# VH-VL binders against Rho guanine nucleotide exchange factor 33 (ARHGEF33): the designs that were tried, part 2

Target 1, 176 residues: Rho guanine nucleotide exchange factor 33 (ARHGEF33), of Homo sapiens (Human) (a8mvx0r265to440)
Amino acid sequence: KRQTVALELLESERKYVINISLILKIKATFQGSDGKRNSKERSLFPGSLRYLVQQHLDLLHALQERVLKWPRQGVLGDLFLKLTNDENNFLDYYVAYLRDLPECISLVHVVVLKEGDEEIKSDIYTLFFHIVQRIPEYLIHLQNVLKFTEQEHPDYYLLLVCVQRLRVFISHYTLL

## First folded at step 16 (VH-VL; from j2 with heavy chain Y33W)

Design j4
Fold by ESMFold2, fold request of step 18:
Structure j4 (fold): chain C 176 residues (1-176), chain A 122 residues (1-122), chain B 107 residues (1-107)
Amino acid sequence: as target 1 above (176 residues)
Amino acid sequence: QVQLVESGGGVVQPGRSLRLSCTASGFTFSYYWMHWVRQAPAKGLEWVADISYDGRYKYYADSVKGRFTFSRDNSQDTLYLQLNSLRPEDTAVYYCARDSFYETGDDAFDIWGQGTMVTVSS
Amino acid sequence: AIRMTQSPSSFSASTGDRVTITCRASQDIDNYVAWYQQKSGKAPKFLIYAASTLQSGVPSRFSGSGSGTDFTLTINSLQSEDFATYYCQQYYSYPYTFGQGTRVEIT
């Protein structure tokens, strides 16, 4: 059962990463030779976006190797510990993303686009918020893996630490 | 292994149409944005168009916008490029190329087909 | 569209030479640069992305550098299989654009 929920995490990450590849393409439509000047002299997209996308992709690749070659006692808590530890800047870049996001949303709202662009604008908002929600989604996935992880399993306490770190982070960002 | 194979090139008169195909194998086609890039005889490379992994989003170079239509069929692992209102300057080898994002995080082109030649002349 | 200008257009070199090809963008494109090798009659081969990251399987004699507007591809000890045309490409902004190519020929 544990392998099944690990496969669900992998598939969820794959769909997420493939979906967010779109936001980089949309960003590229706004990055011409003269660029678009922002109303407050800032970019339409959060500065940390490219770094975060890369980190999510790196996680996907690590999950693919770990889960598709699932050993008898498969471990994945170490991947999320690495992602969320103090030496890694991942969560710091997420904080920067959250801080930039309100202005980016405001600028998308102000940018004058053709009538057909309302659908594209809606897609931009959806992608922006999907990135916000991915951390809570990781928590849910890890809780499900932990549910099917026995206390003697090598992954048990790794997952407990990961769940705790994500809970703390989520409680903090609800104030942002 | 991983392959892209273009087909459908040929000699056609100006103003006529042609349909190019690109068949993918050895990888999960629906994970990747795909591109067309062309190269006129003895010239450099020119990006033509791309299409999202699900086919919803398509972007075109200005030189082909309104004349070319890019599509994909993920059930057949196949790309299509409909070339309408062809001009002599469209004469080129047309390559399909895989966007490298899923592999690298960057939108470069990591896999290329062998190309198919389109010649537009009287 | 962002213009990518390569220098030189061509030059002759011998096996063992250090070859440096430059690529200049018409605007700041961060490090959104890829390099390709194309041998006559064949499709381009992916070498480098993000200005300096080597694709898997590319020999370590290849290196890339640069950020902003000026980028270089260096082949530190040219081998016989390296005689080809090299293209830089930006993927910062639509439309994606290539440099005009640099042909590296045998002296």
Scores: ipSAE 0.826, ipTM 0.906, lowest interface PAE 0.7, mean pLDDT 88
Fold by OpenDDE, look of step 16:
Structure j4 (fold): chain C 176 residues (1-176), chain A 122 residues (1-122), chain B 107 residues (1-107)
Amino acid sequence: as target 1 above (176 residues)
Amino acid sequence: QVQLVESGGGVVQPGRSLRLSCTASGFTFSYYWMHWVRQAPAKGLEWVADISYDGRYKYYADSVKGRFTFSRDNSQDTLYLQLNSLRPEDTAVYYCARDSFYETGDDAFDIWGQGTMVTVSS
Amino acid sequence: AIRMTQSPSSFSASTGDRVTITCRASQDIDNYVAWYQQKSGKAPKFLIYAASTLQSGVPSRFSGSGSGTDFTLTINSLQSEDFATYYCQQYYSYPYTFGQGTRVEIT
């Protein structure tokens, strides 16, 4: 059961990362040859986006390795501790993302409205939302893994700390 | 082994059509954006098109817009490039390439096929 | 489209030489640059991404640097297998574009 929920986490992360890759491609379409588009692009997409995407990708690779080596290396908590620790700027960048997001959404609305591509607009909003909801999703996944982790398991306390940390984080931000 | 294999190249007259295929193996095809890049004889590389992992998004170079159509079948791990209204300037080796995003976080080309030659001549 | 201008177009070098190839973008593209090696009759090989990150399996004698508009590929000590054509590529914006290539020939 523990392996099953870990696999679910992995698949969730995989799907998430693949989906958010699209936002970078879309971003690249707005980054035109004209210097003027660069300023608009910075306004359409949060500045923290690239960093966050990279961190998620790194996490995905790490998760994949751990899940594939589950019998020998079935520990996940350390990965999330690293992701969410004070030395890592991941959560700070997420906060920055949340802070910038309202303005980005507004600008996307204006720009895409002018260009008439409703599909792109919809996708952008969906992707923005997925990023926002990813932290709560991590909490759910980690809680599920923890539920099937014995206290004597080396991952137990790691997961516990991660869950607590994410709960506290989420409690401070209403958008989460 | 991670591999891409192109096929479908040949010699055609201007105005004719060809369909190129690229078969992927050794990796989960549906996780990756894919590209076509071409190289005219004794010339440099030119990006032609890319397609999203799910085929929903397609981008084309201006030189091929309206003439070339990119598609993919994830169930068969295959890319397709339909080349219509071919011109002599389309003569090139056509490479399929894997987008490196899933591996590196960057949209470079980490895996290349051997290429297939398309010759457009009267 | 963003133009990538490589220099030089070609040059001769000897094994053991330090080789530097430059690529200039027509606008600021941050570090969204990749480098490729292509040997005659072969497909390009991926070398560097993010301007300075070496692809796994690529020898450490290869290195990339630069940000903004100016980028460089360096081969610290040229080996016999390094004689090839090198291309820079930007993936900052669509359409993706390559430099015209730099041919490194044996002296």
Scores: ipSAE 0.897, ipTM 0.945, lowest interface PAE 0.5, mean pLDDT 93
Fold by ESMFold2, fold request of step 18:
Structure j4 (fold): chain C 176 residues (1-176), chain A 122 residues (1-122), chain B 107 residues (1-107)
Amino acid sequence: as target 1 above (176 residues)
Amino acid sequence: QVQLVESGGGVVQPGRSLRLSCTASGFTFSYYWMHWVRQAPAKGLEWVADISYDGRYKYYADSVKGRFTFSRDNSQDTLYLQLNSLRPEDTAVYYCARDSFYETGDDAFDIWGQGTMVTVSS
Amino acid sequence: AIRMTQSPSSFSASTGDRVTITCRASQDIDNYVAWYQQKSGKAPKFLIYAASTLQSGVPSRFSGSGSGTDFTLTINSLQSEDFATYYCQQYYSYPYTFGQGTRVEIT
């Protein structure tokens, strides 16, 4: 049962990472050789974007290795512990992302693009908010894995710590 | 194990059309952006177009915009490039290439086909 | 479009030589650079991405460096299979562009 829930997390991460691959491509449409408009001014995209996308991709690869070759005593908590611990700056980059995002949304609203501008704006907004919502989604996934994890399982206390850290983080960024 | 195989090249007169195909195998096709890159005889490489994993987004080089149409069929693991209003400067080997994002986080080209030759002449 | 200029266009070298190929971008492109090897009549082969990260399975004698506008590919001890044309490529901005190529030939 744990295996089934772990597979759901893997599939969710895969779909998420593939979907957000688009945002880096959209960013590349704004990075021209002239660069005239954005010289010395606020960027249209959060500065931490590339770093966060890479971290989500690295998590996907780690989940693929763990979940597709699921041992009898499968462990996931260590992967998320790495992401959420004080020594990793993943969550710090998320805070930076959240702080940058309102201004980025405002600038996207102002910028006029070629054909399909309204649809591309909608897709940009959707992708920006996908990234925001991914942390709460991780919490839900980890709670579900923990639900099917007995207290004596090697993963139990790792998951419990991760869930606690994510709850605290989510509470924090509500203030931002 | 992973492969890309192009087909559909040939010799055509200027102004005519041609349709290229690229069949993928050995990987999950729908996870990847895909590209066409061409190389004129004894010349360097030129990026032509790309297409998103789901086919919704397509970007083209200015030299082919409006004349070439990129599409994909994820149920058949196949790419298509429709070449319309062909010009002599379109003469090249056409490669399909896989975007490396899913593997690396960077949009380089990690898998290439062997290419198919398109010759546009009278 | 971002121009990628390689130097030199070609040169001759011997087995065992240290070979350095340079690539200059027409604007700052951070580290959004890849390198490819192409042998005559063959498709390009992926070597390096992010300016300096070696693709899996590529021999350790290959290395890349640079950021901003100036990038290098280095082959530390040229082997007989390394005689080929090398291309840099930027993926910072659409349209993606390649350098014109550098042919590495036997002396």
Scores: ipSAE 0.830, ipTM 0.906, lowest interface PAE 0.7, mean pLDDT 89
Fold by OpenDDE, fold request of step 18:
Structure j4 (fold): chain C 176 residues (1-176), chain A 122 residues (1-122), chain B 107 residues (1-107)
Amino acid sequence: as target 1 above (176 residues)
Amino acid sequence: QVQLVESGGGVVQPGRSLRLSCTASGFTFSYYWMHWVRQAPAKGLEWVADISYDGRYKYYADSVKGRFTFSRDNSQDTLYLQLNSLRPEDTAVYYCARDSFYETGDDAFDIWGQGTMVTVSS
Amino acid sequence: AIRMTQSPSSFSASTGDRVTITCRASQDIDNYVAWYQQKSGKAPKFLIYAASTLQSGVPSRFSGSGSGTDFTLTINSLQSEDFATYYCQQYYSYPYTFGQGTRVEIT
């Protein structure tokens, strides 16, 4: 049923956002009070990170409202259409994130290992990976919602467009 | 109603220990980072510590590191602050506060308890 | 630790006045600044985050501005309930730190 898969999407997003909140806290530990720490922090984490996290949080809140009001309004496609449209910078920042990630991973390896904290390193890598995988996850979730959406439903066309858009986007990036 | 309620404050001698508690209600406790902030009499606010949503990560101010231990029980919607090796300079009202990230995207403090007074004196 | 220097420490004002409080960070902290109001014997109240975003439920007479190192809290047309102590706070880096506070008193 549509409501069930919508709820699964919501809970997935919630868990994801809560988890990635940790990366901002970790980032704050590296920024320090001096210019050197600030520079290191900028190198360890992609510059697009804060923006992306905020966008995911905003999406979470929007999803929560829609799911809460599901009997009255069971439409999700417009949220993702807005997220992925050309007027929104989300996908651009995501691409920037992907571009910066290899260097960040390398620097994290060097800096964090010197400090002897393997657990933190592992967590950082896991979080980096989750952010990368989130766009493909959206595709999976939206396809699942679409599967249970009738053609006459207002959300059908919106979901179809979003699914197609995400497929095209993902196909252009080998890291995904 | 979203609410935080601190307890466990009191008067103790230097070197003694005290355990503070903070009970949360009106929101999903496990979604939020939580903080302790203290305020000495007629002084300003001082951040003490925070704890991650799952309790895996804890950060402390240097002034309390090694003496204070932050913990949480998500099944009971409760925070704990174990105060060991107390000093006169630890005398303060201790507030528990909710991290605002889940609501705003920023790591400020959007909800505060009423505070509990800790007095350390010989 | 990042120092937040708040000014002035205290001042007197009247209802209807425009009030401005400033906070200076010891380094560039982008917009990672929050503002709080604290009345005597009460817990702090959350007012502003991200330097300039008003918390939900806070009156529109409150506003925040600034980026980098210099930040300002403004109360447009001070009301009787606004007499209190105000604090700035940075969450850019650990440890989180507050300004010294500004007490707004009745003239």
Scores: ipSAE 0.919, ipTM 0.953, lowest interface PAE 0.4, mean pLDDT 94

Design j4
Fold by OpenDDE, last read:
Structure j4 (fold): chain C 176 residues (1-176), chain A 122 residues (1-122), chain B 107 residues (1-107)
Amino acid sequence: as target 1 above (176 residues)
Amino acid sequence: QVQLVESGGGVVQPGRSLRLSCTASGFTFSYYWMHWVRQAPAKGLEWVADISYDGRYKYYADSVKGRFTFSRDNSQDTLYLQLNSLRPEDTAVYYCARDSFYETGDDAFDIWGQGTMVTVSS
Amino acid sequence: AIRMTQSPSSFSASTGDRVTITCRASQDIDNYVAWYQQKSGKAPKFLIYAASTLQSGVPSRFSGSGSGTDFTLTINSLQSEDFATYYCQQYYSYPYTFGQGTRVEIT
């Protein structure tokens, strides 16, 4: 059962990363030789977006490796501990993302709506919010893994610390 | 083990149509954005189009927009490029290529097929 | 579209030489550049990203540098198998565009 929930986490991350790749492609459509358009593009998408996507992708690869080697290395907590520790900037960039998001949403509404592309606008919003919701989703997934982890297991303490850290982090941001 | 194989190239007259295919193997096809890139004889490389992992989004070069249609069948691990209203300037080797995003987070072309030749002449 | 201008278009070199190929973008594109190698009669092969000194499966003699508008591919010690045409490519914005290519020939 522990392996099953770990696989669920992996597949969730895979779908998430593949899905958010679209936002970078859309972003690229607003970048170009037109200085004004380029300026708008920078405002339409949070500056931390590329970094966050890369971090999620790196996590995906790490998760994949751990799950594939599950019989030998059934430990996940260290990956999330590293992701969320003070030595890494992931949570800082995430906070920056949240800070910039309201303005980006407003500008997307104006710019994309003028072009008459409601579907793209909807997709952008959906992707924006998927990124926001990913931290709470990590909490849920890690809790599920922890639920099926024995106290004597090497991953138990790591998962516990990560869960606690994420709970505290989430509690500080009402948007989450 | 990772491989792309193009097919469907040939010689056609201007105004005619041609359908290219690209079959992928050795990787999970549905995880990747895919591209077509072409190269005219003794010329450089030109990006033609890309398609999202699920086929919902397609982007085209201006030179082919409205004439070429990109599609994919993830159940068959196959790409399709429908070439309509062909012009002599469309003469080129057409390569299918895998987007490297899923691997590295960047949008390079990390895997290429060997290409299929399309010749448009009167 | 963003223009990628490579220099030189072609040049001759000898095995063991240090080779430098440059690519200039028409605007700031951060580091969103990739390099490719194409041998005669073959499909292009991905070589390296713009700011990378090491790439899996690529010899260490190849390195990329640059950011903004100016990018450089360096071959530290040219080998016989390195004679080919090299292309830079930007993926900063649509449409994706290539440089015109640099042909490295044998002296």
Scores: ipSAE 0.908, ipTM 0.947, lowest interface PAE 0.4, mean pLDDT 93
Fold by OpenDDE, last read:
Order: C-alpha cells, then structure tokens, then sequence
Structure j4 (fold): chain C 176 residues (1-176), chain A 122 residues (1-122), chain B 107 residues (1-107)
C-alpha cells in the first residue's frame, strides 16, 4: 500500500509537470513581441515560473528514480526535505509566484481577451491555479505516504518533518 | 532504445499533398511535445511545427500556416504532418524531433529521426 | 521572428584546435539557446541546452556560454569526429529559429 501511494504521488507529479509545460509554451507565444527586457515590462507570467517548473521537473525525476527502485530505496522524505530546505529557493520562488500572480492574471485578462481567445485564457488560469495548488497537494500526498509508513521505517521521520514544514508554510498563506 | 522513424516522403508536383508519419518507440510518447523540423538541400534547419503532448495545441511556422496540419495519435505513438498545397520551397528533408522539456526542462530537441525527403518539383 | 546569426559560416581547423562558434540573437533571449551537431547525411545531434548545459552523453570538450544576445559554442580540443556543421537554436519565442549553421572542416 505504501508503494501504491508513492506511485500515486509520482503519477500526480508527472501529470502536473506535463500540464504545466503548456504554460511555458504559451509564454513563448507572447515573448516574441517583447523588445528589450525593459525592467518595467509587465509580464503576463510570473518571473519565478521557469524556476518553479524546473524544480518540479527535478522532483519528478527524483521521484521516478525512487519509485522505480522502491525495493532498495523506498524513501521519499529526503526529496521533499531538500525541496523545502532554506538552502533551496523553491519556497521563496513559490512565494514570489503568489505575489506576482494577481497582476499576471489581470494582464492575461486584458491581453488575451483582446485577442478573443477565451480558451487560451481559461487554460492559462487553470495552469496558474495548478501551480498554486501543488504545494497543498504535496502535503496531501505526503500524509498519505506517511499513513502507510511504519514508525521504524527510515522514511517515517523524514516524512513527518516534511509534513510539518508544509503545514506551517501553508498556514502562512491564505491562498493555499 | 529511444527512436523516431519518419516515413511518407516522396516526389510530388506543386499543389499536391503528402502525408508524413513519425513513429516513436522506446519512451512514453504521450509525455512529450513533438516537433517537425525541415532542411532544404544544402541549407540549414528550419522549425516547422510543434504539437502538445495531448495534441490540443499546435504551433506552426508562418511559411507553412494554413497549408500544413500537425496531428498525433498517442495510442499508436505516431505523429502526422499533412502537407497540402506543396510548393517547390517545401522541398526538404523532414525530421520529427522530440521536445526535450520532459528530460531537461528546456524546449530544445533531444531526439531526432533520420528524416524523410520531400521533393516538390514540376 | 528572432534571428540567430552564426559566425563564421565555415572555417577550417585541425585536430587539437580550440574552436569557437558564435551565435547572435536579434533580441535578448536570456539563455534559451540550444546547440546541435550535424554530420553529413545525418540528423542533427543535441549538444547543449540552456546556453551552457551539456547534454548527457556529450563529450566534455564541448561547452556553451552566453546570455542575452551573444552565445558561443566551444570545442576545447577538436577531434576527428567533430568535423561537422553546427547550429544554434533559440526556443525563447515562437517561431523557434536556427542559426544558418557553421561548417567546421578539416585543414
């Protein structure tokens, strides 16, 4: 059962990463018109987006490796500890993402609607939302893994720490 | 082994149509954006089109917009490029290529097929 | 469309040489640049992405650098198998575009 929920986490991450790849492609459709990076150019997309996507992808690869090698390395907590560590800027970039998101949503509304493409707008918003919800989803997944982890298992305390970190983090942000 | 194999190339007259195929193997096809890139004889590389992992999104170069249609069948691990209203300037080796995003996080081309030659001549 | 201008178009070099190929973008494209090697009659081979990250399996003698508008591919010590045409490519914006290519020939 523990392996099953780990696999569910992996597949969730895979689906998530594949989906958010679209937002980078959409972003690329708007960047061609942007002249010189004027520091003042309002971006339709948060500046932290690329970094976050890369971090999710890296996590995906790491998860995949652990799940595939489950009999030998059925530990996941260390991956999320690394992700949420202060040395890793992931959570900082995530906060930056949340900060920038309202303005981006507003700009997308103006620019994309002007072009009459409601479907693209909807997709962008959906993708924005998925990124926001991913941290809470991690908490849910990790709790599920923890539920089926024995106290004597090396992953038990790692998962506990991760769950606690994520709970604390999420509690500080109302959008989550 | 990760592999892409193009087919469907040939010699056609201007205004005619051709359908190219690209069959993927050795990886989960539905995880990846895919591309077509072409190369005219003794010329450089030209990006033609890409398609999202689910086929919902397609982007085309201006040179082929309205004439070429990109599609995919994930159940068969196959890409299709319908070439309509062919012109002499469409003469090229057509490569299918895998988007590297899933592997690297960047939208480059990490896997290429061997290419299939399309010749448009009177 | 973003133009990628490679320099030079072709040149001759010897094995062991340090080779540098330049690619200039018509606008700032951050580090959204890839490099490819193409041998005669073959499909391109993926070398570098993100301007400076070496693709897995590519020899360490290959390196990429640059950000913004100016990018370089360097072969530290040219090997016999490195004589080929090299292409830069931007994936910053649609349409994706390639440089015109640089042919590295044997002296």
Amino acid sequence: as target 1 above (176 residues)
Amino acid sequence: QVQLVESGGGVVQPGRSLRLSCTASGFTFSYYWMHWVRQAPAKGLEWVADISYDGRYKYYADSVKGRFTFSRDNSQDTLYLQLNSLRPEDTAVYYCARDSFYETGDDAFDIWGQGTMVTVSS
Amino acid sequence: AIRMTQSPSSFSASTGDRVTITCRASQDIDNYVAWYQQKSGKAPKFLIYAASTLQSGVPSRFSGSGSGTDFTLTINSLQSEDFATYYCQQYYSYPYTFGQGTRVEIT
Scores: ipSAE 0.920, ipTM 0.954, lowest interface PAE 0.4, mean pLDDT 94
Fold by OpenDDE, fold request of step 18:
Structure j4 (fold): chain C 176 residues (1-176), chain A 122 residues (1-122), chain B 107 residues (1-107)
Amino acid sequence: as target 1 above (176 residues)
Amino acid sequence: QVQLVESGGGVVQPGRSLRLSCTASGFTFSYYWMHWVRQAPAKGLEWVADISYDGRYKYYADSVKGRFTFSRDNSQDTLYLQLNSLRPEDTAVYYCARDSFYETGDDAFDIWGQGTMVTVSS
Amino acid sequence: AIRMTQSPSSFSASTGDRVTITCRASQDIDNYVAWYQQKSGKAPKFLIYAASTLQSGVPSRFSGSGSGTDFTLTINSLQSEDFATYYCQQYYSYPYTFGQGTRVEIT
């Protein structure tokens, strides 16, 4: 059952990363050759977006490797410990993302509704939202893995610490 | 083992149409944005178009916009480029290429096909 | 469209030489630059992305640098298999654009 929930986490991450790749393409769409467009583009997307996406992608690759080697290395907690460590900028990027998002949404509302195609209009807010909700999603997934992890398993305390970290983190942000 | 194979090139007169195909293998096709890049004889590379992983988003170079149509069939691991209203300046080797995002986090081209030649001449 | 001006168009070099190719963007594009190698009659090969990150499997003699508008591809010690045409490419904004290419020929 641990393997099953680990696979679910992996597939969730994969789907998430693939989806948010679209936001970078949309960003590239609004990055123009003129200074005016560039100025608008810089405000349309949070500055930490690229870094966040990269971190998620790195996590995806790491998760994939762990799941593929599950019979020999069925441990996930260390990946998320690293991700949520103070030495890692992931949570900082995420906080920065949240900070910038309201203004970005305001500008997107004006620019995208006016200049964007129908696909962009339909997806942009959902994409922004997915990024916001990803940390809570991690908590859910890790709790599920932890649920099926014995106390004697090497991943148990790792997962426990991660879950605790995420809970604390989420509790400090009203948007989550 | 990762491979892209283009087909459908040929010699046509101006105003005619061609349909190019690109078949992918060795990777999960639906995870990747895909591109067409062309190269005129003895000239450089020109980006033509890209398509999102699910085919919902398509971007075209101005030089081909309104004439070329990009599509994909994820069930067949195949890309299609419909070339309409062909012009002599469309003469080129057409490459399909995989977007590198899923691998690198950047939207470059990490895998290329061998290319298929399209010649437009009177 | 963002113009990528590549320099030089061509030059001759010898095995063992240090080779430098430059690419200038018409505007600030951060580090959204890739480099490719194309041998005669072959498809391009992916070398570098994010201006300075070496693609897996590419020899370490290749390196990229730069940010903003000026970018450089360097081959530290040219090997016989490195004689080819090289292209820079920006993926900062649509449409994606390439430099005109630099042909590295054997002396």
Scores: ipSAE 0.915, ipTM 0.952, lowest interface PAE 0.4, mean pLDDT 94
Fold by OpenDDE, look of step 17:
Structure j4 (fold): chain C 176 residues (1-176), chain A 122 residues (1-122), chain B 107 residues (1-107)
Amino acid sequence: as target 1 above (176 residues)
Amino acid sequence: QVQLVESGGGVVQPGRSLRLSCTASGFTFSYYWMHWVRQAPAKGLEWVADISYDGRYKYYADSVKGRFTFSRDNSQDTLYLQLNSLRPEDTAVYYCARDSFYETGDDAFDIWGQGTMVTVSS
Amino acid sequence: AIRMTQSPSSFSASTGDRVTITCRASQDIDNYVAWYQQKSGKAPKFLIYAASTLQSGVPSRFSGSGSGTDFTLTINSLQSEDFATYYCQQYYSYPYTFGQGTRVEIT
């Protein structure tokens, strides 16, 4: 059922956003101790992180509104078209995130080793990875919704375009 | 209606312990980071501690580290703050507050309880 | 810890006045600032986050601005219900810290 798959997407996004909230909190712990690190300097965390998190949260809220008030003719494709279009910087920031990530991982390794908290390190890496994998996960979810969408449904072509766009995007980045 | 209700405050002697509770209602408790903020009489606000949505992460102000313990029970929609080794300077109204991240994307405090008064005096 | 210094500590104003409260951070904290209103004997009320975003349900006469180290809360036309103490707060780094508060009193 289309609604069921939409709910799965919503729940996935909810879980994802809640989980990545932790990375911002962890970030806040390191920002206070490193008085020498200018917020503009490359830190343990990619500079695009806050923006991405906000975009995911906004998507979550939009999904929540759309899915929980699901009419029989529910549409989701427009949300993801907006997210991934050229007017939105989401994918650009995502690319920036990917570019910065290797250095951030290296720095996290060095800094966390000094503090001796392996659990935090593990969580940071896990969260970094979740962010990386989120775009591929969107593709999976949207494909699933599309499977249960009739061709005559208003969402059909929107989803097709989104799926195609995400496939193309993913194909350009080996980390995905 | 979204609501937080604190309880457990009272008058105690220095060195004693109290346990504060905060009960949440009207929202999915397990989605939110939660905070304790206190306010001494005729003074400003002081952040005390926060706890992650799953209780795995806890952060404390230096003034309470080693003495206060934050916990939560998501099945009961309840926060707990164990106050040990209480000092006169711990005298304050203690507020529980919801982290606004899930709502705003920022770690502010969007919902507050009415507060519970803790008085530490000889 | 990051210090948040509010100014002034208190002042008197009249209904209809434009009121401005400032908060200065001891270091650059981007826009990680929230503002709260607290009336006597009541819990704080959430007004603004991200330095300039108005919380839902808050009157439009409230506004916030600033980035980096200097932040401002403005009430463009003070109403009778606005007489209270206002606090800025940073959530850029742990520990979270508040300004000392600004009491807005009626003239």
Scores: ipSAE 0.884, ipTM 0.942, lowest interface PAE 0.5, mean pLDDT 93

